# Miniprotein binders against q56419, part 63

Target 1, 326 residues: q56419
Amino acid sequence: MEGRTLEEVQEEVFKRHGVLVPKKELEDLAKALEEAGLLLTEKVEARLKEEEEKLKRERPMRLAGLSYPEGEREARAFLEAFRASYPGEGEEARVLLMPHLEPSRVPEVYGAALAALEKTPPPERIYLVGVAHRPLKEKAAALPVPFQTPFGPALPDLPALQALDALLPFELFNTPLAFREEHSLELPLFFLKGRFPEARVLPLLVARRSPELGEALKVVLRDFPGLLVLAVDLSHVGPRFGDTPLTRTLAEEARRRDLGFLERLAEGEPEAALAFLGANPTRIDGVEVVASLLPLLRERKGKVLAHRLDLEAPTLSAVGAGTLVL
Key: E = the ipSAE of ESMFold2; O = the ipSAE of OpenDDE; V2 = 0.75 times the mean of E and O plus 0.25 times the DockQ between their complexes.

## First folded at step 7 (miniprotein)

Design x6 (at its last look DockQ between E and O 0.02; V2 from the best seeds 0.00; counts 0 for: pae O 9.4 > 1.5, pTM E .720 < .8, SAP 83.103 > 70, placed apart)
Fold by OpenDDE base, look of step 7:
Structure x6 (fold): chain B 326 residues (1-326), chain A 120 residues (1-120)
Amino acid sequence: as target 1 above (326 residues)
Amino acid sequence: SAEFLAELLEFLLEIIEDLLWEIIELAEKGKFDDAIELADMFIKLLEWLIKLLKELVKNPETKELAKEIEELAEEILKLVERVKELLKQGRTEEAIKEIEEILEKIKEILEEVKKIAELA
């Protein structure tokens, strides 16, 4: 197969599904496929096995020096600058919805999340629920290992993770390789660890709606109280996502859907929020996460602190981001 | 290794499954041209899958299972061409029904791929 066709398919799959198969892994896959004439080389297999074995011990930073500073001092200055980008005050969060988009694109939205965290008493643990941009073996997964950050490792809450696993009809500890480069966990975790250095973390990914996860978490949260964080983006519109270039009409529709979704969540009506989106024509990223966590979102009133539809000018595409406190 | 090939096949099948759901969604929205474009991507991925399977057929340990999967994949290729034709005609309900049949065959392939992984 001409490497170009795989790159094109990869680029199209990337563009359409938002599955950031890291360009490097895709390149490694493509290269492995090229080198093997269609098969992943033994070398790539060995590398994947080695990476999987490493993930049994820790999840290293992947975006340090790219999306955020690697050094602790610089990382603290980064947090302060992001907090400064949001001029408002936060509110105490029991549930925090925040983005996982590249921080530099939506600084004030992350700043709003930091403002909320300033008003939040330090939790014993953080349930960090991200979006799987890679396939999972099951509807949801967890990685029960330390996640590296510039502020030191985010340690897993093993007792709470085990309690969650015991209540699920599937193995929670599946697909460790999906966590290797998952930015939906890494980026929010930077901010969370920087604010709550002593909090343990439950890093969770959702690939598809899992009502079982929400019911199980509702039980676990009784015995293991903590902050629930939904690390989700909102609308994805434009050519990167299969639309025409961003127009006023398309942007207005994306904003309408984003805000209508967040407002209904803020009213404690997550089912109404999902129903409002219908077929989700603007591709709100957080739908499967919200659908999985319905039991935890019902009847919780809160406030939308920030929203932005950020234009990626080179692709004439835009991504919505928001911060919601419940 | 047959195990890695199985993992790759599983990954491809997951992407393929996601594409099929997206095709359904686009078809339900009346976006037939977009749905057909995705179907063309699906065909490319499936052709790639078939090529991988042909390499597995060369392995005596996986030959029989790989042949069964190849046969299923060839059936899916015929079905997806039919889906494209139905979409061109605006026959959405029939197209969705054929996609559902493809999804079932993809699940069968996934089960056979898992068996290959166990034999490796």
Scores: ipSAE 0.008, ipTM 0.225, lowest interface PAE 9.4, mean pLDDT 83
Fold by ESMFold2, look of step 7:
Structure x6 (fold): chain B 326 residues (1-326), chain A 120 residues (1-120)
Amino acid sequence: as target 1 above (326 residues)
Amino acid sequence: SAEFLAELLEFLLEIIEDLLWEIIELAEKGKFDDAIELADMFIKLLEWLIKLLKELVKNPETKELAKEIEELAEEILKLVERVKELLKQGRTEEAIKEIEEILEKIKEILEEVKKIAELA
C-alpha cells in the first residue's frame, strides 16, 4: 500500500469489492498504520544499524547450541560422530559440493564431506559459496570479517577478497545484514573450520546467477589457490514448496534429478547438468551457484560420494542433499 | 475481488511477521521494555486489521474470507496480550514459545490467502 493515497485505496476497494468503506474509517486506519509504521521503522532501523555495526567487525555464531554444540570439546565429538556416519573413504577435492541442510537430517552426507576433507591437503584458504536467503543489493556478496565458530574464529582472506572485489563490476561488500542469519555459510563452515583450523575463508553468497563472479574467481584462484566449496542443497519437493503431497513418484523424480545433476557435474559438464534440469521443476537449490561458477566446473571430473532425499513427514515434503568431489 | 484483499493482507502479515522475529530477539537479549513496546505496536496493527476486516465482511464476495481471517486475527490478538504479560513478568522462554506458535498461525493465514487469491 506504500505510496498510495487514501482516495486511491478507497476507489480500489470499491472497484474490486463493490462497497465503499467509509472514508473516515480508512483515514483512521491509514493514520494509525503510519504512526505504528514510523515507530516500527525507528525501532527496526535502530536494531539493524546496531547489528550492521557489529557485523562490520565480526560475524558471531547464531546456531551454536541449536544445530551444533556450543563448546569446543562437544564440537570435536560432533565432527567425529558425523564422520563415523559415513562408512566409506573420501577422495581429494579441489572443488567440494556439500549441503547446508540441518546436519542432523543428513548425517552421512556431511560425513562424506568430512571423508573428502581427510583426503584433501590443508588449503591456505577456502572459497565458501553459499545461497543468499535474504535479498542482496547485487548478484553476489561477501563479508570480510572473522566468522566465529566453536573452534575459534575463521579469519577472512582479505587480500583474496580485495582482489575479487576489484575484478567485479559491482561492489562485493554490499549487504552485511544478509550474513546475519545465513545458515548456508555457518553450517558448512563449522565442518570446514573443524578440519582446517588454519585456513582463511572467503565467505561468499549468491542471490542471482553471476557469470562475472565465476570469471573473477577463476582469476583469483590462480593467484590465491585454495579449496572451492559449493554449499548448496538439492531438490525441494512437496506441499511446503508448492507441490501436491509427496508421492513415491514425486520423490523418485526428485532423486533422479538430484543424481542426474550431480553425475553430470561429476563428468565435468556443468552446462549439461543445468540443461538436464530444464525449468528446475524440483527446485534444486544449487543452480544459481553452479550457473555462476561455470568456468571453475568445466572439464573437472570427480565423484558423487553421497546423496539423500530427506523426508519431512509433518509437511509431506522432502529436501535433497549431496556430497560431490571434483 | 479477493486479489486486492490478498495483496493488502499479505503486506500487513509480512510486516507482522518481521515484528514478531524482532520481539523474539529483543526478549532473548533481555531487552524487555523494547520487546513490550514492539508487542504494543503488533497489537495496534492487529486491532486495525480487524477493523478493516469488519468493513470487508459487508461485501458478499469477500465475506467468508474476511470472517475466517478476522477470527484468526482475534485469536492471535489474545495470544499476543498473553505474550506481553509474560514479558512483563520476565518469563522469556514461555513468551518466545507463544510467539513461535503465533508465527505458525500467521503462516496458515498467508497460505489460505494465497490459495484464495490464486483461484480468483
Scores: ipSAE 0.013, ipTM 0.339, lowest interface PAE 8.2, mean pLDDT 83
ESMFold2 (binder alone), look of step 7: mean pLDDT 77; pTM 0.706

Design x7 (at its last look DockQ between E and O 0.07; V2 from the best seeds 0.00; counts 0 for: pae E 8.4 > 1.5, pTM E .721 < .8, SAP 79.584 > 70, placed apart)
Fold by ESMFold2, look of step 7:
Structure x7 (fold): chain B 326 residues (1-326), chain A 120 residues (1-120)
Amino acid sequence: as target 1 above (326 residues)
Amino acid sequence: SAEFLAELLEYLLEIIEDLLWEIIDLAEKGKFDDAIDLADMFIKLLEFLIKLLKRLVKNPETKELAKEIEELAEEILKLVERVKELLKQGRTEEAIKEIEEILEKIKEILEEVKKIAELA
C-alpha cells in the first residue's frame, strides 16, 4: 500500500494519536480490499465466459414468464389472444416488418403480424433480422444455435447460415454474448415459431448498416428461399431517449415520421423511406436494418396493416410499432 | 498517519463505486442473483469501512466527522438492503434509482474523508 509498511503505519498512528491499531486488522482490511477488486474482476469474467459457453449450444428463453407464458398450452392461447386483438385480415407476406416492443404494449400490431402469417404459406426457413442493442464486433452477426421457445426449439438453418458467412467480408459468427439478452429476436420469434413450427431460422442482428449483408442475403435467398422478417421498432421519443419532455407536437411528429417511413417502404421505395427520415430525429429503430437490406426491399409493394405510437406515462416517452407486409 | 488512512479510505470507496456500477449493469441485464452477490460484497466492504472509522474517534476534531460518516454508511446499508429486495422481485428500474442515491452518498463520504486528511 503506497510504499509504507503496515508496521510503519501502526507506529505512526500510535505515536501521533495514542491509538494502537492491531496489525491484524490492517492486514485484514488490505486483504479484503484486494479480494474485492480481484473477486469483482473474476466474477464478471467468469460469468461472461459461462454465458458464452451456454450460447455456443443454445439460446435459452429470457422473457418467459415476463413477456409471454413459459408453458406450451398457455403460449398457444396467448398467441390466439393476440391474433384476436387485430380483427382484420392479413395479406401474404414475402417480407414482413413487425415490432420487437413488449407485446402487451402493442397487441394489435402483433395481431396484424399473425394475420399476415395466416395468409403466408409455411416457409422452409425464416430470415429473422433484428436490431443489436449490445455492441457487435462487426456490422452484423448471427448465432447458429437453437433458440428455445415454448413451442420447442427454433432450429438454425446451418447450410444457409454457412452460405451467408462465406459471402461476407467478415466473420458472421462474431459476438455470441450480444444474443444473450436480445429481445428483438426473442419476442418476434415467439410469434413466428408458434405459427410456423417446422421452419428453420436464421437469427441475424444488425448494429450498423451493412450493404454487403443485403447483397449476400439476396444471393442466399435465391438458393435458400424463405420468409424475410425485419424485427424493428419505430420512433423513440421523450426523456427516456434524450429528448425534451414529450409534448403533443413531438408525438405528432413521431407518428408522421413512422407512417411516412412505412408508407414509402410499402411503395417499394426503401431509399425514399430513408431519405424521408434524414437525420432520423425521432430515432426510428429500423433504419440500419432497412439500409442494410435495400436489395431485398426495392420494388416490393405492399401494405401497412397496423401502427401504434405507444405512450409510456411514467417516463413521459413513447415508442412506435408497426406491421408492414411486402 | 491520517493522510495515509485517508488515501486508504479513498481507494476503498473507489472500489465500492466500481461495485455499484457493476451492480447496475448486472441488473439491467437481468442477472439478479449476480447483482445480489455483488451487493453482499458491497455490504461486507462497507462494514469494514465502518469498523475503521470507529477507530478514528480519538481526535476530538475528527469525532464529529467520523460520526457523520457512520450515519451516512448506516443509511447506505439500509438502501442496499432495499436494493437487494427490489432485485429479488425483478424491479430493475427501482433498484437502479436506489443505487444512484447510494452513489450520491458515496460522494458525500469522499468529501468528508478529505477533511480527515486536512486535520492531520
Scores: ipSAE 0.012, ipTM 0.367, lowest interface PAE 8.4, mean pLDDT 83
Fold by OpenDDE base, look of step 7:
Structure x7 (fold): chain B 326 residues (1-326), chain A 120 residues (1-120)
Amino acid sequence: as target 1 above (326 residues)
Amino acid sequence: SAEFLAELLEYLLEIIEDLLWEIIDLAEKGKFDDAIDLADMFIKLLEFLIKLLKRLVKNPETKELAKEIEELAEEILKLVERVKELLKQGRTEEAIKEIEEILEKIKEILEEVKKIAELA
């Protein structure tokens, strides 16, 4: 729900019922609504507006010093360590599916992504498509500002973003506050910027399947070629996600679904990948992203480089992560 | 006035109804944590509604209706706790059925509140 002010509530009650709520009853209602998270305090609203205005200029790091090092030297050492965690060789990617899970949980999966990036010629631009973990006003959104990284700012490709916006039936530049803390962009961007410092970025979020996005991107990619990156996790199973504690059976089912999804994508059959999941009972995170990007994934053959189902022991829950090149 | 309290109750019930639909939407999307958070918000609003109803019970003409509404609200609180438990268990279809039952009880409350407003 969009946060309401006390005045808006009073006005709405007045408009609907023709009654001016007495101040005391309004205060009690306001308190109840605030306690219910339905009323934004003036202070919270002012803070959100300030944060929104800041996001017109740049998106600051939120996970520096937490998920990855803030300093450039330490950040480079971090990249090398993650690359070293994957013993294999990569393949050239035109499309890269990689996780956005906490890097320390699945180092070899990120290492596989780095291995693929080593075999990939430096792109002019990166289409970075993440998952919106917060509501968006529209099915998808973009933030056309520099994203801060330890390697310097990831600069937006404004011409390509404008071309994309012009082809969408909705405003692409919506819900800037959804980007403020969105880790599905920040975490993969660390690795991407570290490998391709000169690449421009199109930071995109998907909240709901948008076939329009895939069709529009297919057109934009003709005039603005680049690397497509799907920053998505796979299965989410266990108590944190509404299941019983992780069992062998549940883990096997999660792995089966993750690998079956990735394998069908690797065969160039994204519709078959979605159909294989059905109702998505293991809650694969990337479904809405893949469903939005079908036109870009069809007939592209590739390879699964890595997969892990990582146990979060304190919650007896697990999250799947994978790296796929197309 | 009893009339004013009835109008405020109607408004709260509209907000509560909207919340229930949002909980269903989140549950259908598999966003169970968010759905549970909204259920907690629903509980807080319903508790406030009960507090308002207790003010209406002071009117003898509305006392019986207010008591019926309070009983319905208590039943709803029990159902919401059950919904939260079902959502925690990923039992989405069952949770939605319980929410639909809550929606019916909210409609019953709305009808009783309207009667209070007519008697005020």
Scores: ipSAE 0.022, ipTM 0.420, lowest interface PAE 4.2, mean pLDDT 84
ESMFold2 (binder alone), look of step 7: mean pLDDT 80; pTM 0.755

Design x8 (at its last look DockQ between E and O 0.39; V2 from the best seeds 0.00; counts 0 for: pae O 3.9 > 1.5, pTM O .600 < .8, SAP 87.661 > 70, end hemmed in, 6% free)
Fold by ESMFold2, look of step 7:
Structure x8 (fold): chain B 326 residues (1-326), chain A 120 residues (1-120)
Amino acid sequence: as target 1 above (326 residues)
Amino acid sequence: SAEFLAELLEYLLEIIEDLLEEIIYLADEGKFDDAIELADMFIKLLEFLIKLLKELVKNPETKELAKEIEELAEEILKLVERVKELLKQGRTEEAIKEIEEILEKIKEILEEVKKIAELA
């Protein structure tokens, strides 16, 4: 067969076995598949452009009926069940660290956040800082539109957002599509809007640490006081995250890293908290948010209210979640 | 060649699954003209597959297997025309149910076509 054309090989097979191997039909099908792929790409790109334009007006619920109830009555009962999962009392928070992990996985951690909100005077606005799970064009972004919840729309604080944008060396309103499915804002917002229905929101995402964001927020918070919420998860360990299967030793290390990080934050020592993690071997995703917000965390003492390292049995992996008030 | 055919059939399955998923999305959004455009592309892909199968039935050893596959592919074409009619009428849930059935039949066809390629 060496030195022979494909046609010669196919003719030889045809003669020997009576199999007609239709090279032209294979080529025609391949061309049709290429055309279909291009058309499909065109339709998907048009869809994403339309979704981006919709996101410039409002951000709809994506997790209603999946992570929390869609109806307001059921949603309020859901909040009360989560509060009941944490039997303790909260403390007043000027800064709240809470998770964005699926609520059913860490009910007492969200319950602790609700307990803190019970002790917190209703703020005029909430600075909600999540972790971008899709790329941003800059280190951080905001989406200045209403976010829908079962409790009604969470309205943006446009004056505070504009003030923040003006202080940054990049355009803050830079990646609307990154907010489309961003659960690190939607899940905490459900709890925050349920407790503070009149508060406006600054929905912020961090992709990479931005010292500029923290400095700008310190200025904005002086003129536009409110509740600062760090919506972050802690350790991510196990095969889903690139480790060996979760062992007792790995789980104990992850728990130690989570608690040590939170305790140093509670002592008002965010730089020490980051230094404690070093290269971040258990992949705490709160690091980029904390590193961005150092000016707002320094010398602010508080308390760790809850922590859980939650097992994902099917993947032999775990994710940590905690509640911290400052 | 057998390797080219295998790669082509795997890519065909990927494209068909993605096309049908986007058709479902477009129908759910009420964008029926766009969904029908993708359905027309799907029909064209099936017509090329059927043409390939008609060449393969000329082989006496594969004739009965290839004929069975061709008949299944012709049935799928009729189901896709029904899907197009349901989309024109805005009957989205019924269209989605038919699309899911078509996906299962497509997997069946691709498995049998691979058997024909291995006889060479």
Scores: ipSAE 0.317, ipTM 0.742, lowest interface PAE 2.3, mean pLDDT 86
Fold by OpenDDE base, look of step 7:
Structure x8 (fold): chain B 326 residues (1-326), chain A 120 residues (1-120)
Amino acid sequence: as target 1 above (326 residues)
Amino acid sequence: SAEFLAELLEYLLEIIEDLLEEIIYLADEGKFDDAIELADMFIKLLEFLIKLLKELVKNPETKELAKEIEELAEEILKLVERVKELLKQGRTEEAIKEIEEILEKIKEILEEVKKIAELA
């Protein structure tokens, strides 16, 4: 308890409740809480260390049986159903922006991504850049291990990851525990691995804008060509994110910002896309990723294939999702 | 202040919830000795909670609610001892089920504590 003495606690309980808790009992409680807190911390630290050691070998599925099927046959049927949810045709992608939102919320947006992937020649490697929803030690990180999927393991491109690390002013292989439950990689990877089973993957997370990452990747992509995937969501509005319940006005503003962002990216003007958002009052998730990848997005023209602002009815909140091909 | 007592109880309940979650995790991982150690700490914290509640029962306005919370806390203590026995026997699935029941009862205590805080 921040800064209050046991005596102040005793006095306050006495004043309000007429109960005098013996100082000794408060001291014993404080000691017990301290002992419990220390023991819990030690056990949690030991657990985290063990999990970190496991992550040196592989990243297991966390969302299998929840967000997507665990079985390969069912997973293939899942992919086909999502593809069927988008009635359009895709375009060849050199850069793909796709969501990482729960797939069931925005099936047609993932369907649009699959449509684009159908028109894309199988890449040797996929640079999968997600959003860190947990703190990283550095601005960005990578996990150089196999990621489990229903379609088999997504194998890392170790040579390309090493080349990237060598060009960064910080250690790329940091904060392995941030990858343990990171859905911004796992969910897109399901679709990517299902479509390109032989592609190697560079699983990357961005916590804060890293211009160094974009410049380094631009160099690495020359020697290690591949598909760049930005796994990002768009606006986050409503009570879950600190706003009032979703209104027509708030939804229109979220859509305006999402589409205005995507359209400027489609024109090959990523700086204009960032400038258009300003302070990002609708909390577009992908801002730090786009800001990190500016050198790779400049002058690339493309097309917005899909967009949805999906309502989470229980919280009266909404999340934007989009699919963009460059 | 009732607010302070509520804050203290909320803080205690947060620690208790964290301990129970870690006990479940350790049990699932087969780390039964570690789980039992945390369960012992959980019991110690509940014993202190019961002592605090007994002091609250001295106030006529909260006496009935405090007695109800005391009864719930005593039930939880019995369940924790059962969990320890199940863990010692390697009966993990049954232990987890009992821990889930403990978590539900703790939530009930929290709601009753909130009522006490609102009445004060």
Scores: ipSAE 0.027, ipTM 0.390, lowest interface PAE 3.9, mean pLDDT 84
ESMFold2 (binder alone), look of step 7: mean pLDDT 78; pTM 0.711

Design x9 (at its last look DockQ between E and O 0.05; V2 from the best seeds 0.00; counts 0 for: pae E 7.8 > 1.5, pTM E .749 < .8, SAP 75.083 > 70, placed apart)
Fold by OpenDDE base, look of step 7:
Structure x9 (fold): chain B 326 residues (1-326), chain A 120 residues (1-120)
Amino acid sequence: as target 1 above (326 residues)
Amino acid sequence: SAEFLAKLLEYLLEIIEDLLWEIIELAEKGKFDDAIELADMFIKLLEYLIKLLELLVKNPETKELAKEIEELAEEILKLVERVKELLKQGRTEEAIKEIEEILEKIKEILEEVKKIAELA
């Protein structure tokens, strides 16, 4: 891709900041950026803007052919194989907690989610709440566009999204670029769309605990009923996350925290679940999501269907994953 | 003009912020070598920012504010070196916390740069 000419940068700075940067200063900046290897950054910014404009229309698949098959036939076979990996039966879910980890790492946990979805009547809409692994401008965000899947586009529920936005003290439709590569939505959406092809979706990301989100969603769910899905992972332990290599003791602590968290959620005590984690020393991924959705999780009893602490051998690190129905 | 330099600094700071977020993302993905490479790029940009500030220090009207920004920039340089060391050790969470501190200092610099723009 041709690098933005210094003239294009000059024009962009002029458009954004109303300043005509002299060509010499741009040359010096470009040289500094080149010396910094950041000539890639302007190309990246231009690409990011182009991608942001594309995200106004649709969110394309990013993990098709990598994490799941691109073709519909192969994608259906993939779903069946994952379902087969879980030998149990599911339960009807009003709330589903499921992982967003690479599916091949925890197939039986995704299989448990599919088992729960088999027992769940087809919802009109799915509130899919993921974790923002990129910064958001606000505590939470939504992208009100179709998400591409091998099963066709997952269409947004615009009326429900608008109702949610109207109840929040911040703009819900912020940081569209955070959705571009966000796997915490894309991976669970594959399974959800495959099972419920006609359901509309509300793709939501949480970066920081937002009590306002939970209260707003509680109101919206009255007029716009649907399945609530928390796409969250559990403990993150080992060198990738700042710990020593995985030991028996560290693994036992991670499992204890994961299961203790899920069990308290299954009892309808989400505040107790958060309190049990304290400072969250094993870095349970779903904490900010659960903290945001407290009003929706209170007094709901359910069942833990699956749990796994999966070792990433190359890094001697492990990630916890679980499936919970409420 | 001091106003032009202030706007150039604002633009540079926006690039720096974006770069810091990319470093976080790479670190979270376990791409530590790539994250360290971007941190080296960040250092070069910050060194360029300091060179621009040297021009503002020569202006009596902006000298005090420019010196304050230089001090903040020097603090950031120390923090980035610490981030690189944390990334080298695979201490991702601690590295991210230090980057968050850098982001807060960048915001402080942005506030001071805006003051320079108002004086020009």
Scores: ipSAE 0.018, ipTM 0.267, lowest interface PAE 7.5, mean pLDDT 85
Fold by ESMFold2, look of step 7:
Parts: C-alpha cells; sequence; structure tokens
Structure x9 (fold): chain B 326 residues (1-326), chain A 120 residues (1-120)
C-alpha cells in the first residue's frame, strides 16, 4: 500500500464525488474491497511467510514435469536430445550468455550452450545471473540455498556469496520470495547442473542495472574463479508485448537488434552493444544484466553460436534467444 | 475526479495481483476448492474494476484510455473462467500458465491506469 488504508481512500472518493457518483454504489464497492483486502491479506501473509521460511532453507523445482523431466534418467536423456539439436561445435567459455526461454521453443539455442559447456573445463562454481521477473527490494539479489534439480541439489557457494555481499552497498540476500517462481534461474540451472554436477552455484537476479554488482563480481571472481552465465532472453515483439501483430518488418528488426547486440558483445564492446539498442524498442531483456556486468564483459572477445527469434503463432508475437561465448 | 478513481483502481489491482499469486500457490498444493474460491473472488473484484472503468468512460478526458483498460479486463474475465474449469479438472499446470498470462495483462492495466492519473 502507499501508506493509505482502504477507508482513507474511500473517504477521499466520497468527499470528491458525492454529487457525481451515487454514494451507495461507492459505499458498496468500498465495503467489498475492504472485505476482500482483509481476507486476502490474512491468506497471502500466511502463505508468503511459509514460502519465505522454506526458501531460506532450499529452493524446490517449480518447472519439473512442465519444462523438463522430473526424473534424473529422463532429464539426462533430455539434455542429450538438446545437445543433438545443435550440430555444431562449441568453444570454451569463461562467460556464457544463454536463454531462459522455454527450452522446447529454442532447442538448438540450448544445444549450443551445451556444446560450449563441453569445451569448458568443469568450473568449481557458476555465477548464474538471471532477470528478476518480480520486484526486488534492491537492484540485485541472491538466494544462498540449495536449488533442487533432477540431477540433485545445486549447492550454493557460500564463501563466494558472502564475499559478494560484503562488497555491495546493499544487502544481497534481500528478497527470498522473488526466487520462488523465477524461471530465469531454474531453466538455465537445469542445463548447467546436468553438465557440471560438482559445481557450486551463485544464484543471482538483477532487477535494475547495478554497476556496483559488476565491480564486486570482478573482485570476487579473482578470488573465487568460475563460469559466469548471463541467463537472458533477447527481443520481445508483438501484441503480447504491446506491439501490433508480428509483421515481416518487425521480425526483421527484432533479429537485427538481437544479432547486433550479440555481435557487439562478442567484439568485447558491451557499451556499444547497449548503445546500439538505444531505447530498446524490441525489449531485449538482457539489457539490465549486461549494463550491470560491464567490467566483466569489456575487451572479452568471443562468438555467437546460435540465435532464434521464436514465433508464438497463437499470440502473433515472438521472443528472441541466443547463445554467446566469451 | 479521474485521479481519485485511478487511485482506487490501483488499490484494486494491487489486491488482484496478490490474489493471483495465492491462487497459484493453492493450485500447486492441490487445494483446488480453495483456489476456485479465490478465483471466484478474483472475478468479483474484476467486475468491480469494470464498474469503476464505466465511470471513467463517462469522463471525456479519460474515455478512450478507460475503454482500452475495459477491453483488457473483459479478456481477463474469459481467462479466469478457463482457469476455474482447469482447476475443477485438476489440470494444475495449465491453470498456472493461464494465471501467468493474466498477471502480464494486469501489469499492462496498471501501466494504463497510471496514464489516467497523469491526465489529472
Amino acid sequence: as target 1 above (326 residues)
Amino acid sequence: SAEFLAKLLEYLLEIIEDLLWEIIELAEKGKFDDAIELADMFIKLLEYLIKLLELLVKNPETKELAKEIEELAEEILKLVERVKELLKQGRTEEAIKEIEEILEKIKEILEEVKKIAELA
């Protein structure tokens, strides 16, 4: 709430509009809102408290049986099928950009990520940086608990997380509930844990760009080397995202923006990649993550392994996904 | 004024968003009767939102924007009725996916409601 009670809001409406709107109808609405608000507050507070306490100990799978198989044997076969969907060879990555879009929509893009992981020495830890789809209390957050996967728990790297927290001007462990349903961590983690079963994880979310996060991560990575993963999607275009129906012109612009962004990142020029997007008219969701991590991306050259702008025929919309190694 | 009606809409939408998250949680725990009860409350709150929008449509300054929001709200009503049927059938994952679509539309409505506040 904005610091107002329901009663205060309804009183202002009544005082302002008593002659313009039938008072009884406003009173009935205000009463219904008050009753609904009280009931919801009690139920929501109890549920949120229970979930928050659980999230302080572990983060359970939310997408097993939906986006990937729940059983380990089936999950491993799933990984192999995705690798097979990308016929190319990967390259060693110190930084990997991969999607968090529903895996079945962009199988070769995830396959390219797996190909890169094949060429990558098993890291001691993975810095997994996703996009917060729920508000955070700060610009970024982490959840220092095991994340369940079909391959066993992905254990947190507590020393590295504590070092990161100590370097930031805000508390890093600030919004446990934002992780409850965050697919931008869960979907990439499935692939990462399946390939690197012994690696520990730093599960990180960015809500708003934080130069402080990138600076702190550069320091932490020196003492705690590992694989940096940017788990981001690219363009979001079409009616689902506030545009007209997808046209050939809009799709071509989305592809051009996606590839131009990725190519500039591959040249070691992350500021140029951000500048290329301007006002971000195709809504690439990786922007806040890249803007946070500039110190880790500068002068690091690499290669775009895959890209797809995936059509959602029912919504006449599309989402871009890519795989980049640096 | 349009500003005060927009503030009431913002309050209603905040309650609606919290309700949708609770419906998801109840469905995931298999508490379908409770989830359906909250879905019925959601429908009632959305109907109140539509009634408020009808007041804003009578104001020429806010008429076009309020009609846009009303259309989105009608779409959401259809989606919630589908969610109720999916919950009755125990089709939890499909119901949750529909609720996520509704949450995206609620975010759009919040953005448009803020535009009404700016017109005042």
Scores: ipSAE 0.013, ipTM 0.342, lowest interface PAE 7.8, mean pLDDT 84
ESMFold2 (binder alone), look of step 7: mean pLDDT 81; pTM 0.772

